# VH-VL binders against Matrin-3 (MATR3): the designs that were tried, part 14

Target 1, 76 residues: Matrin-3 (MATR3), of Homo sapiens (Human) (p43243r398to473)
Amino acid sequence: RVVHIMDFQRGKNLRYQLLQLVEPFGVISNHLILNKINEAFIEMATTEDAQAAVDYYTTTPALVFGKPVRVHLSQK
Short names: E, the ipSAE of ESMFold2; O, the ipSAE of OpenDDE; V2, 0.75 times the mean of E and O plus 0.25 times the DockQ between their complexes.

## First folded at step 5 (VH-VL)

Design hd7 (framework fv_ixekizumab; at its last look DockQ between E and O 0.62; V2 from the best seeds 0.00; counts 0 for: pae E 8.8 > 2)
Fold by OpenDDE, look of step 6:
Structure hd7 (fold): chain C 76 residues (1-76), chain A 127 residues (1-127), chain B 112 residues (1-112)
Amino acid sequence: as target 1 above (76 residues)
Amino acid sequence: QVQLVQSGAEVKKPGSSVKVSCKASGYTFTSYYIHWVRQAPGQGLEWMGVINPSGGSTDYNQRFKGRVTITADESTSTAYMELSSLRSEDTAVYYCARLTYYYGSGTYTEYDYMDVWGQGTLVTVSS
Amino acid sequence: DIVMTQTPLSLSVTPGQPASISCRSSQSLLYSSGKTYLHWYLQKPGQSPQLLIYEVSNRFSGVPDRFSGSGSGTDFTLKISRVEAEDVGVYYCMQSTQLPYTFGQGTKLEIK
């Protein structure tokens, strides 16, 4: 139930920008933003919510600061 | 046992490309980053880039100016490093190495050291 | 990029005697998390590098206690209390505090 965000650029209010990507799909239980590599993990309350987010962004570009990012369902 | 086994030595012409493989075994492939480091003959170590096998996120040493491409195949637990536009200066032993990270149940741990290395792959670039 | 500078570049030691290698970084290796990502590797002749010390002072599994690491900020030291024949090789410090990761030039240790 973890959504993996990759390839984002860093900027002001990054946390907010990242969480906005998945917030519409359900409750966010936790999140981690890696500092060295531009990756983030957002844990959703349910696997279904996480999957819904991932599915949505298969057809709609996910953007952070106007730049496309990759959204993946983490196996972890 | 944990090991990284790399593909065999390569001999390439200038301007060509080389793709080195690194097959992981003995551990969960997607739980470790795979780094690539090279070493020219008689020289030191140079970091090239890294990949997260889970999702395929990468970062590269900008000194290579986009000539490096790192990929990973989860189904075969194999990472690849492709170096294009080869030059004689690219003659070196290329190593893959693992670096662990973990995320689970809201916890994250990052071990930023390379504890297991491949045996190295010699790439010789010559006319 | 963070520049790692090792001294000396070569060292010849009599077995049983101590050895000391210095590694200096161009900027602090203290990360925001409070950790310092300075590591030491040994590359024995004809082999791949192997981890000796991680995060300044932690001996990796299987590493003899004659090896020790210390330091902080920009200055780090690897010490071998009693050099043995098996310690021959090139020692590298590496920082993983900031991308790109960078290595020192290496210190070649030989036995007299």
Scores: ipSAE 0.303, ipTM 0.868, lowest interface PAE 2.4, mean pLDDT 92
Fold by ESMFold2-Fast, scan of step 5:
Structure hd7 (fold): chain C 76 residues (1-76), chain A 127 residues (1-127), chain B 112 residues (1-112)
Amino acid sequence: as target 1 above (76 residues)
Amino acid sequence: QVQLVQSGAEVKKPGSSVKVSCKASGYTFTSYYIHWVRQAPGQGLEWMGVINPSGGSTDYNQRFKGRVTITADESTSTAYMELSSLRSEDTAVYYCARLTYYYGSGTYTEYDYMDVWGQGTLVTVSS
Amino acid sequence: DIVMTQTPLSLSVTPGQPASISCRSSQSLLYSSGKTYLHWYLQKPGQSPQLLIYEVSNRFSGVPDRFSGSGSGTDFTLKISRVEAEDVGVYYCMQSTQLPYTFGQGTKLEIK
């Protein structure tokens, strides 16, 4: 139930930008933004919520600071 | 058991390229990052770059100025490091290593250290 | 880039005696998360590096408790309370607070 976001650039309000990508799909229960690699993990309340976010961004560009990022279901 | 197995030693001419492989086994390949580190004979360790096998995101040490390319093939659980425009000073043992991070219910922590290393691949650049 | 400096460059120790290795960074390794990303590796002759200590003072799984790490900010120490023959090799500190990851130049530990 963890959404994995990759390839974003760093900037002010990064946390807000990343959480906003998944917030419309359900309750966020936890998150981790890596400090050296431009990747983040966002845990949703349910597997269905996480899958809905990933499915949505398969056809709709996910943007952080106006640039496309990749959104996958975590393999871990 | 968990291991990273690298391709064998290579001798290359200046100006050529080399592609070293690193095959992972004993764990979920896409759950860990793979780093590449090199060591010239009698010298210290130098970080080259990293890849996330779950999608192919990379970050490189800019000292290699676009000469290094790291890729991963999820279907074979193998990471690759290609270094182009080889010079004699690129003679080194090249290592792949796995980076640990953790997330789970109640705890989300990054550790940012390399816990499992490949055996190394000696690349000799000589005319 | 953060520069990591180790002292001494080499050390010769009688078995059973203690050893101490210093590592200094050109910038503080304290990250905004509150963590300090300073790690110690051992490279035995003919082998790959192996993790000993992560995040200053945490022993990696399977590492004997005669190894200990300490320090903060820019000054770090690795101690071996009683050196054994199997401890021979080159010790490296590494920072992963900032890209690129950087290593100290290494400290060679030999048995007298």
Scores: ipSAE 0.176, ipTM 0.773, lowest interface PAE 4.3, mean pLDDT 87
Fold by ESMFold2, look of step 6:
Structure hd7 (fold): chain C 76 residues (1-76), chain A 127 residues (1-127), chain B 112 residues (1-112)
Amino acid sequence: as target 1 above (76 residues)
Amino acid sequence: QVQLVQSGAEVKKPGSSVKVSCKASGYTFTSYYIHWVRQAPGQGLEWMGVINPSGGSTDYNQRFKGRVTITADESTSTAYMELSSLRSEDTAVYYCARLTYYYGSGTYTEYDYMDVWGQGTLVTVSS
Amino acid sequence: DIVMTQTPLSLSVTPGQPASISCRSSQSLLYSSGKTYLHWYLQKPGQSPQLLIYEVSNRFSGVPDRFSGSGSGTDFTLKISRVEAEDVGVYYCMQSTQLPYTFGQGTKLEIK
């Protein structure tokens, strides 16, 4: 259900950069980019979609502004 | 009940380092950020940095110029703050504090304040 | 860095009388989310800081009704309608709108 993204740098159009990481895997129902800490939570419509995104990035680098970020499945 | 218990007072020489522990109990350690704040004798509060114990991401007050390192150990529910290249002006009480946040189902809402503080650890730096 | 300035730096109050503490920030604390991340803490003698008011005006759990917060933008106020002996300590405003988080220099409240 929720994909947790961390270690990104902030920049112009950050929201777009983060959301595009998971958009190929399903519908995004909600998101939260923390105001002061470089972490974000993206809720997918289904748990299967969120798991598919996380699984993909275990073998393929997830990049934001060309730099690697960490992608996990969240329970929060 | 929720609590943060810090390691005991330390006396250090200039140029050495100190590592203060902050053990969490009564809540899910990885669900809340841990902040570190210090207070020199007779002075106000100074924010040092933050860690997300889930995955270990950090952010630091650049005033410390890379002398501070914050880590977390999920297996012991303990956060650590290490300050290196100690100077006499680093004499202070060091606090850890938990940040509260909240997600709404389908709509996320963030609360961003420190609700639980450790008891403080006095670090004295003297020659 | 956002500079937080408190006035007064100390005050002495007769029990039962009101007290007011001002906090001014060097730039707006209103974030793009629409929230204003200005908080008030009390540090009683020999204790760790404790949260009183979060996001300008919200009383934290267990904080008495005599405490209230107000303000917007760069100007904020903590009020105590009737000071009691247990209110002694140092009051800090704190902003978490941007890193690094910063505190006011503190206001020491004493009972006459």
Scores: ipSAE 0.007, ipTM 0.715, lowest interface PAE 8.8, mean pLDDT 86
ESMFold2 (binder alone), look of step 6: mean pLDDT 90; pTM 0.929

Design hd8 (from s6 with heavy chain V99D R100Y Y101G Y102S S104W G105V S106E Y107R W108D A109Y I112Y; framework fv_satralizumab)
Fold by ESMFold2-Fast, scan of step 5:
Parts: sequence; structure tokens; C-alpha cells
Structure hd8 (fold): chain C 76 residues (1-76), chain A 123 residues (1-123), chain B 107 residues (1-107)
Amino acid sequence: as target 1 above (76 residues)
Amino acid sequence: QVQLQESGPGLVKPSETLSLTCAVSGYSISSGYYWSWVRQPPGEGLEWIGFIYHSGSTNYNPSLQGRVTISRDNSKNTLYLQMNSLRAEDTAVYYCARDYGSGWVERDYFDYWGEGTLVTVSS
Amino acid sequence: DIQMTQSPSSLSASVGDSVTITCQASQDISNYLNWYQQKPGKAPELLIYDASNLETGVPSRFSGSGSGTDFTFTISSLEAEDAATYYCQQYYSLPRTFGQGTKVEIE
């Protein structure tokens, strides 16, 4: 139930922008933003919520600081 | 305690490939952290070479890209560095280091270092 | 790449003196800066992380301050064991980059 976001640029309010990408799809239970690679993991309350976010961004660009990023379902 | 120990050939000829090993004890390299290589030419400063994340993802200093590969063997708890097309300018002490990076608090630093292994590139 | 410039390149001081080293980043790096100590023939050791936080076990005479592009490292009362080269390092952006180092000699 983890959404994996990749290829974003760093900047002020990065955490806020990343969370804003998935908040419309359900309750966020946890998040992890990696310092050294531009990747983040956002855990949703349900697998269905995570899947909905990923499905949406397969056809709609996900933007962070105006730049497109990649959104996939995490493989543990 | 976490301990890192580098090993390698000591002397390499120009145009050859350098192969270094870093044996890790006291922590499983597959369980967490980034694992970095850093070098230091004699009498000079430090240069970050690259890292491997516990998942296997790598990133390299663009100044060295195309010549460097960092890999690991989880069953041996060992890190590897390969660098091809060696030149005299690659003469340096090579360190492996555990690279703390917590996404929860956005901290990033090298907390444990190996003793370093000197690599001399000469004909 | 973010360039880190340290000043001075070397200094000599007596036990009990206060010494200050500066580090300047070529762009704003917030507080994403660490300080390391390297004694001759040894690997570097972390002293300060996130610009001003003292690593566990490191003596309180070491301190750091600054944000943005200008950073300061201070040893408030120099000890003989502090003879070493000190490096700043940024982690705001890859690749990680170090300053050229400041050699501290005890006279």
C-alpha cells in the first residue's frame, strides 16, 4: 500500500508537495523521503487508496516544483 | 561495533581496472543505510565516489561516471568498487564508509569508515 | 556541482587558543553541512552534523554554526590532540562535496 515517487528535484516545501500528490486518494499513514536519492515512499491506509493514486498518475502527469515525476506502486 | 575493512592490490598499471573489496562486520549491509566509497589523493582532500543503497540502487559522482561500478554481495556482507581506465591521477587512499541517511529526519553523514587502502597507479 | 571553499588552508595555534575555520558554499545549502576531523594516517571522523549538532562522544569544545552559504567551525580551547585536518561537507545535492580542508597545527 506504499506509493513510490521518483525523479523529483529537491527544494523548499518538498515534503508538502510530495504529500499533496497522494492526499486526494486517501489517508496517509506514513511517509519516508530519502536524503541521497530523489525517491519517496508514502504509505496509504489501504492498498486500494495506493492503487488509485498510481492509476491516476499513469495518465495524468504528477508534478513536483512544476516538473514531472514517476509514481509507481512499491514492491517490497 | 560496526567495522569496515578495505583491501586491494596496492599497485595498478595505467589503463588497467582497479578492484577493491570492503568487508563489513557488525551490521548486515542488506538491512539498511547507504554504503559509500570516498578517495583521497596523497596530501589532498576528500572526493566522494559513489554509493550503493541497501536495496541495490547506486549513484556515482558525475566526474567519474562511466569508469566506476559499485556492487555488493549480501551473503558475504561485502562491498566492491571497480574503476576502469586507471590513470596516475587515480592514485589515492580509498575508503569505504557507512552512509547514514534517514528520510524521517533528513540527516546525512558518514558515521563509520574503514582504515583505507592505498592504491598507486604507476607503470 | 556545489563547491565548498574553506578558509584558512592552514593555521598554527597554541594549546588553550580558540580557533575558527570557515566554509562557504557556492549556493544556498540550508543547514545541510557536516564537519569531519582527520588525524594523520587515519580515516575521517564525524564531529558535527546538520551545521550545528555535536555527534555523540565528541568534546563540547567543538561547535558549528551558520546556514545558507556561510558556515563556521570553532574549537573553543585547543588541545594537543586536536592537531588534524578539518573538512566541511555538503549533502544538499548530489554529488556530495567536501571543502579542501584546513590543517590545524599545534605550536
Scores: ipSAE 0.013, ipTM 0.688, lowest interface PAE 8.0, mean pLDDT 86

Design hd9 (framework fv_cilgavimab)
Fold by ESMFold2-Fast, scan of step 5:
Structure hd9 (fold): chain C 76 residues (1-76), chain A 128 residues (1-128), chain B 112 residues (1-112)
Amino acid sequence: as target 1 above (76 residues)
Amino acid sequence: EVQLVESGGGLVKPGGSLRLSCAASGFTFSNAWMSWVRQAPGKGLEWVGRIKSKTDGGTTDYAAPVKGRFTISRDDSKNTLYLQMNSLKTEDTAVYYCTTGTYSYGSGYTEYDYFDYWGQGTLVTVSS
Amino acid sequence: DIVMTQSPDSLAVSLGERATINCKSSQSVLYSSNNKNYLAWYQQKPGQPPKLLMYWASTRESGVPDRFSGSGSGAEFTLTISSLQAEDVAIYYCQQYYSTPTFGGGTKVEIK
């Protein structure tokens, strides 16, 4: 039930940009942004919510600061 | 060689304030994430909080027991880390250690760190 | 917070014998994407600060003798001293850094 986001650039309001990618799909229960690696983990309330976000971004570009990022499901 | 030297500890009454300093040398302080860890007499270790490098945002994070009362700051021009402690409680009595993670963690990087170097510690006693 | 539990609280081992310390986390500290365990071990002698002994569960810090080894994954970890030396008398702590850092309660290792 954790969405894993990778390959983003850093910038002002990075947390906001990352959370905005996932908020439309359900309730966010936790998040972790790896500062030295451009990766983030966003835990959703349900596995279904996390899967919905990942499925949506398989065909729709996920953008952070206008640049495409990768979104996939973590086992976490 | 990495060296961390704490100072500023002492005896303070409950409700009082103290500021601890940590002088760093032997590494590029401005690039390091710094933490404070404390240890009550005869007890185990407890993380207090951390501050990121300015290049990584310079943000701070704190353990729940100290949030709102303690503030971590840094002065990169002086290679010094600070811990401002306000509204001190008897439960804050501990040896306070300045710590750093100076090594790259590679693909294992995280928001939090293990602590590769520690200072000697400075004792803070909160008692009437 | 992730709660770290160490066992035993103390142990006495004869010189040259094996010492085993266990550490359990209340939830997994294994990050599946990089297959790393966010766990460290520290050694603390009386009147001294803790010293980093092990990180990523099994990677020895520079200068740490090879008699020290770490093992385990997920939520259960072990620190092993294969042949206890006099200088190894200390309290040993595990620490997770998967989330907000927390330490185990410590295990005191003494010579029998």
Scores: ipSAE 0.000, ipTM 0.606, lowest interface PAE 16.3, mean pLDDT 84

Design pp1 (framework fv_bexmarilimab)
Fold by ESMFold2-Fast, scan of step 5:
Structure pp1 (fold): chain C 76 residues (1-76), chain A 120 residues (1-120), chain B 108 residues (1-108)
Amino acid sequence: as target 1 above (76 residues)
Amino acid sequence: QVTLKESGPTLVKPTQTLTLTCSFSGFSLSTSGVGIGWIRQPPGKALEWLAHIYWDDDKRYNPALKSRLTISKDTSKNQVVLTMTNMDPVDTATYYCAHRGDYMEWFDPWGQGTLVTVSS
Amino acid sequence: EIVLTQSPGTLSLSPGERATLSCTASQSVSTSYLHWYQQKPGKAPKLLIYDASFLESGVPSRFSGSGSGTDYTLTISSLQPEDFATYYCQQYYSDPYTFGQGTKLEIK
């Protein structure tokens, strides 16, 4: 039920930008933004919510600071 | 460990300009996403956010006080400076600086605060 | 500007009791932008809860947060003497940052 976001640029209010990508799809139960690499994990309340976010961004660009990022469902 | 400490005059006369310095350690203001905010609290009253500055020199001010406030940084000295013009007795407050990270929309940690009294 | 209204202004309780503190926003904020601070007399505020429900490291498990939309709650399940302090909610869903007026938790 974890959304994995990759290849974003770091910038002002990064947490806000990342959480805004998934918040429309459901309740966020946890998040982890990695310090050394540009990857984040956002846990949603349900697997269905996480899948809905990933499905949406397969056809709609997910933008962080105006740049496309990769959004996948975490395999772990 | 991140630490911050406020310094400056503890007594200011009405109409004077207040200058406060926040000195910090444990992080750099050259680090992408990092910022420092200033918050004040009059004795027995609520917290009021004043301003903050980001690593890229972007500055945000409380609209109610914007005309009186200037925030700046000296990255080489690990310092952030706040100036507030035309001080009035109602500006008597404890002034805090606080750390803000790029994935934080909250303040943690805070400096110990410095009480500034505005009186003739 | 989003106005945060805390109630009650003062809450008088005894050690061992449950405390429930409310924070109401003038417009809907996201749970990811509502945070709680504790302030003891003469000290700087300390972050207790971020994103409405997540406990900051080192904060005892008797503290919890809940809520959504405009209505948020801080609960202390069994008051300890060191918990008598003033509590503030804070939002940054929209500029500027705003704090509630605080709830003072005092010994009955």
Scores: ipSAE 0.015, ipTM 0.663, lowest interface PAE 7.8, mean pLDDT 84

Design pp2 (from p3 with heavy chain T100S Y104F M105V G106S; framework fv_bexmarilimab)
Fold by ESMFold2-Fast, scan of step 5:
Structure pp2 (fold): chain C 76 residues (1-76), chain A 121 residues (1-121), chain B 108 residues (1-108)
Amino acid sequence: as target 1 above (76 residues)
Amino acid sequence: QVTLKESGPTLVKPTQTLTLTCSFSGFSLSTSGVGIGWIRQPPGKALEWLAHIYWDDDKRYNPALKSRLTISKDTSKNQVVLTMTNMDPVDTATYYCAHSYGDFVSWFDPWGQGTLVTVSS
Amino acid sequence: EIVLTQSPGTLSLSPGERATLSCTASQSVSTSYLHWYQQKPGKAPKLLIYDASFLESGVPSRFSGSGSGTDYTLTISSLQPEDFATYYCQQYYSDPYTFGQGTKLEIK
């Protein structure tokens, strides 16, 4: 139920930008932004919510600070 | 090496306005993501965050003090200025400025050495 | 605002002993937004642990952090004389930035 976001730029309001990508799809239960690499993990309340977010960004670009990022289901 | 140093008056009378300057080196406040915060500590008490300014001139203030605080930057001089109005003896504290990267890095590192501001008549 | 409560307020121990310091948040905080600082008398705070468990460069390995949700812990495995200081936890999971009230670690 964890959405994995990669290849974003760092900057002010990064947390807000990342959370806004998945918030429309359901309740966020936790999140982790890795401070040494450009990756983040956002845990949704349900697996279905996480899958919905990933499916949506398969055809719609996910943007952070105006630039495309990668969005996948976490394998961990 | 990244360094910050606070400067300003060490003695302030009640009702006066305090103006503190944070001078820094080793980084630029034009760098995306960079910010500077002000934190104070009354003698023997806990740390209290006051205000933050970011590279894009976005400003954040502690809601408890926001009507009294103004933060601004001069990127060309590597300075951030904090102004606090209507000083009271309870505002006696050591005032620190500190470096951060906003939401990317939500901690403060490094810190200036601090400047003690005493408010008394 | 998120209130951070540190316990105990004062911890009296001898060199060589293990110190365990607690920080409890009034609501759940992601580990990416909880940090620990060390402050020695007359000096500015120094970052020790960031993102709940990561050791800042130059900090001795006897320091470690753990926890999740509302409960976080700073551990010093074998106290050295230079470790007697005040320790603060800090969050920015939610605006405004808040700090705990501090735990003073003093020599018994």
Scores: ipSAE 0.013, ipTM 0.672, lowest interface PAE 7.8, mean pLDDT 86

Design pp3 (framework fv_bexmarilimab)
Fold by ESMFold2-Fast, scan of step 5:
Structure pp3 (fold): chain C 76 residues (1-76), chain A 122 residues (1-122), chain B 108 residues (1-108)
Amino acid sequence: as target 1 above (76 residues)
Amino acid sequence: QVTLKESGPTLVKPTQTLTLTCSFSGFSLSTSGVGIGWIRQPPGKALEWLAHIYWDDDKRYNPALKSRLTISKDTSKNQVVLTMTNMDPVDTATYYCAHTYYGDYLTWFDPWGQGTLVTVSS
Amino acid sequence: EIVLTQSPGTLSLSPGERATLSCTASQSVSTSYLHWYQQKPGKAPKLLIYDASFLESGVPSRFSGSGSGTDYTLTISSLQPEDFATYYCQQYYSDPYTFGQGTKLEIK
């Protein structure tokens, strides 16, 4: 139920930009932004919410600071 | 307001161990994403990063100095301690601690403490 | 480790002139991990520009940063007396944190 976001650039509003990508798809229960690599994990309330976000960004570019990023469903 | 201040001896003899304390206010080192680094600067020379400690107790050391350095935190006292063994005159420098945040405010040092000059001589 | 080389080592200019300071990385870094600091004599460094191009709060608009990959530049469009200081670039694209050797901006 975790959305895995990769290959983003960092900036002052990074958390806001990352959370904004998934907020339309459901309730966010937790998040973790890694401090040494450009990867983040956003835990949704349900697997269905996480899958909906991933499915959407399969055909629509996910942008962070105007740059495309990768969005996957994290493996448990 | 976030503030940091270094404290410790200003004069150290060769072969002794240096212990420096960074005391801070305006944030907690239990807050996810927060870290504190130590940086030194010999007189008239460039900045050199020494060590870093993060909110989750993850520790990083400059590989060139790793065998001589230990960093630890006391979250309840808002303190980070750096220990450096076997001091040499070439280790004479101003030692700084600085705040970092990973998340919304990323990977740069801000703010810095005022620095403490440590002189190593016999 | 990533080595940052700053040039020139010393830049002698007069107030009102434009200053251009360079920082070259030994390998490509992301702009999100390249930052600039200003240090005045006897003082701690102060964050000036983060993520290669963003001005820290309170920094005058005459300062700007640019660049990508291996080549980064700090520009001061019209030098003021308080701008004469040493400037350092810094990266944390990869461990360990590294700083350049600094560029000293001095009055001509």
Scores: ipSAE 0.005, ipTM 0.632, lowest interface PAE 10.9, mean pLDDT 85

Design pp5 (framework fv_bexmarilimab)
Fold by ESMFold2-Fast, scan of step 5:
Structure pp5 (fold): chain C 76 residues (1-76), chain A 120 residues (1-120), chain B 108 residues (1-108)
Amino acid sequence: as target 1 above (76 residues)
Amino acid sequence: QVTLKESGPTLVKPTQTLTLTCSFSGFSLSTSGVGIGWIRQPPGKALEWLAHIYWDDDKRYNPALKSRLTISKDTSKNQVVLTMTNMDPVDTATYYCAHSGDYLYYFDYWGQGTLVTVSS
Amino acid sequence: EIVLTQSPGTLSLSPGERATLSCTASQSVSTSYLHWYQQKPGKAPKLLIYDASFLESGVPSRFSGSGSGTDYTLTISSLQPEDFATYYCQQYYSDPYTFGQGTKLEIK
């Protein structure tokens, strides 16, 4: 149930920007942002919520600070 | 046209380090969304993904092999290099490099492959 | 990791027949991350179908892909002699990227 976001730039309100990408798809249970390696793991309440977010960003660019980022389903 | 070609030693002894080079033409690794992956195939076995490098120098490794693998690029030379340490006879395989395009999630162009035999 | 299981392991058919090849994922995969490749002996794999159902440029229209969730299918409507090869499915939905074990399509 974890969304893995990669390839973002660091900047003001990074946490907010990352969470906003995923918030429309369901309830966020937890998150871990590894800003030193530009990766984030966002745990959704359900696997279906995580899948919906990943599926959406397959066809719609996910942007952080105006730049595209990668959104994948994390290995459980 | 897009072309990729693998080069490197065809015979490696156990415990040695393998270094393979992917030389390509028809595209640039400076183009947003472009990447190159390495995939291997032991004789008669399935395909196994090893590593991937993207235009922005983002690197991905198969977790099963991560401690042994290093991938790098030289954009000016149109080359991607893979190194794999501590080679074992079980690593005998044909090694391929392959192109992934503009935010595409698949490999649309492949090199011909190079057979690497690990034997004493 | 997501495991892709292909069935059958070997499919024996004659030219002109319809081939149906299955790929089952251990977890649900988005259609945008499931792809099919063809490999002939001694050659590199060739992309056939991307995003579960889209035909790669230059691939004959007799090839088609379908499916969603955990179950995906590659269909060849009327086999030509050149189609006898090994077929692999692949997912890029979750790290690590994985391939199925392959289905060998052979002449009966």
Scores: ipSAE 0.000, ipTM 0.623, lowest interface PAE 15.2, mean pLDDT 84

Design pp6 (framework fv_bexmarilimab)
Fold by ESMFold2-Fast, scan of step 5:
Structure pp6 (fold): chain C 76 residues (1-76), chain A 123 residues (1-123), chain B 108 residues (1-108)
Amino acid sequence: as target 1 above (76 residues)
Amino acid sequence: QVTLKESGPTLVKPTQTLTLTCSFSGFSLSTSGVGIGWIRQPPGKALEWLAHIYWDDDKRYNPALKSRLTISKDTSKNQVVLTMTNMDPVDTATYYCAHTYDYGDYMGWFDPWGQGTLVTVSS
Amino acid sequence: EIVLTQSPGTLSLSPGERATLSCTASQSVSTSYLHWYQQKPGKAPKLLIYDASFLESGVPSRFSGSGSGTDYTLTISSLQPEDFATYYCQQYYSDPYTFGQGTKLEIK
């Protein structure tokens, strides 16, 4: 139930920008942001919430600081 | 509590290889986001970052010194080793290892630091 | 590489005075990646301020950090004798990690 976000650039309020990408789809229960590799793992309350976020960003660009990032369902 | 301590020779001759060990406790270098950096400071001069190793064995080196530096970890011993080849008197400095965290609320600052070890390069 | 330039190199003040230390980056950095350290002679550096403005636990409230983009400031509102030390800014917005050259705060 973890949304995996990749290839974002560093910037002001990065945590806020990343969390805002998934907040519309449900309750966020945890998050882990690994700046050195530009990856984030955001755990949603349900698998359905995580899948909804990933599905939405399949057709709608997910933007962080105006640049597209990759959004997938985590294997971790 | 998190602690780090540097160990190695305090006197090195020119052209020799320096090997320093950082021994730590209170955390694991297998924990996601954890890293250890090496920073040096020549007497009376500024801090200079040397190398970094992360939980996933990703290694980063100061480009100015990269050809001389090797960093490795032994997670089972809670140790990180830095090797620097072809030592010169200008490499005389206090060498520090320091803990980093790079996730959630932590954005790559060094805390805590070891006490440092002075390495003098002379004949 | 991002170059951090600190000014002044040496700041001579008396206890009770306000100290203002500057750190200028060669390119814009995020506030989340700009940190300040205090170093006393013979000691390892100590984290003072992280993410440009947040005080590390145990750091007195007379210390504050501010700034954004390329310009950052460390302020000490009323200097105490133990505050006379060298201060370094550091960034991790971009590899490699870089430190400023330091500002030495000395007794006038």
Scores: ipSAE 0.011, ipTM 0.625, lowest interface PAE 9.2, mean pLDDT 84

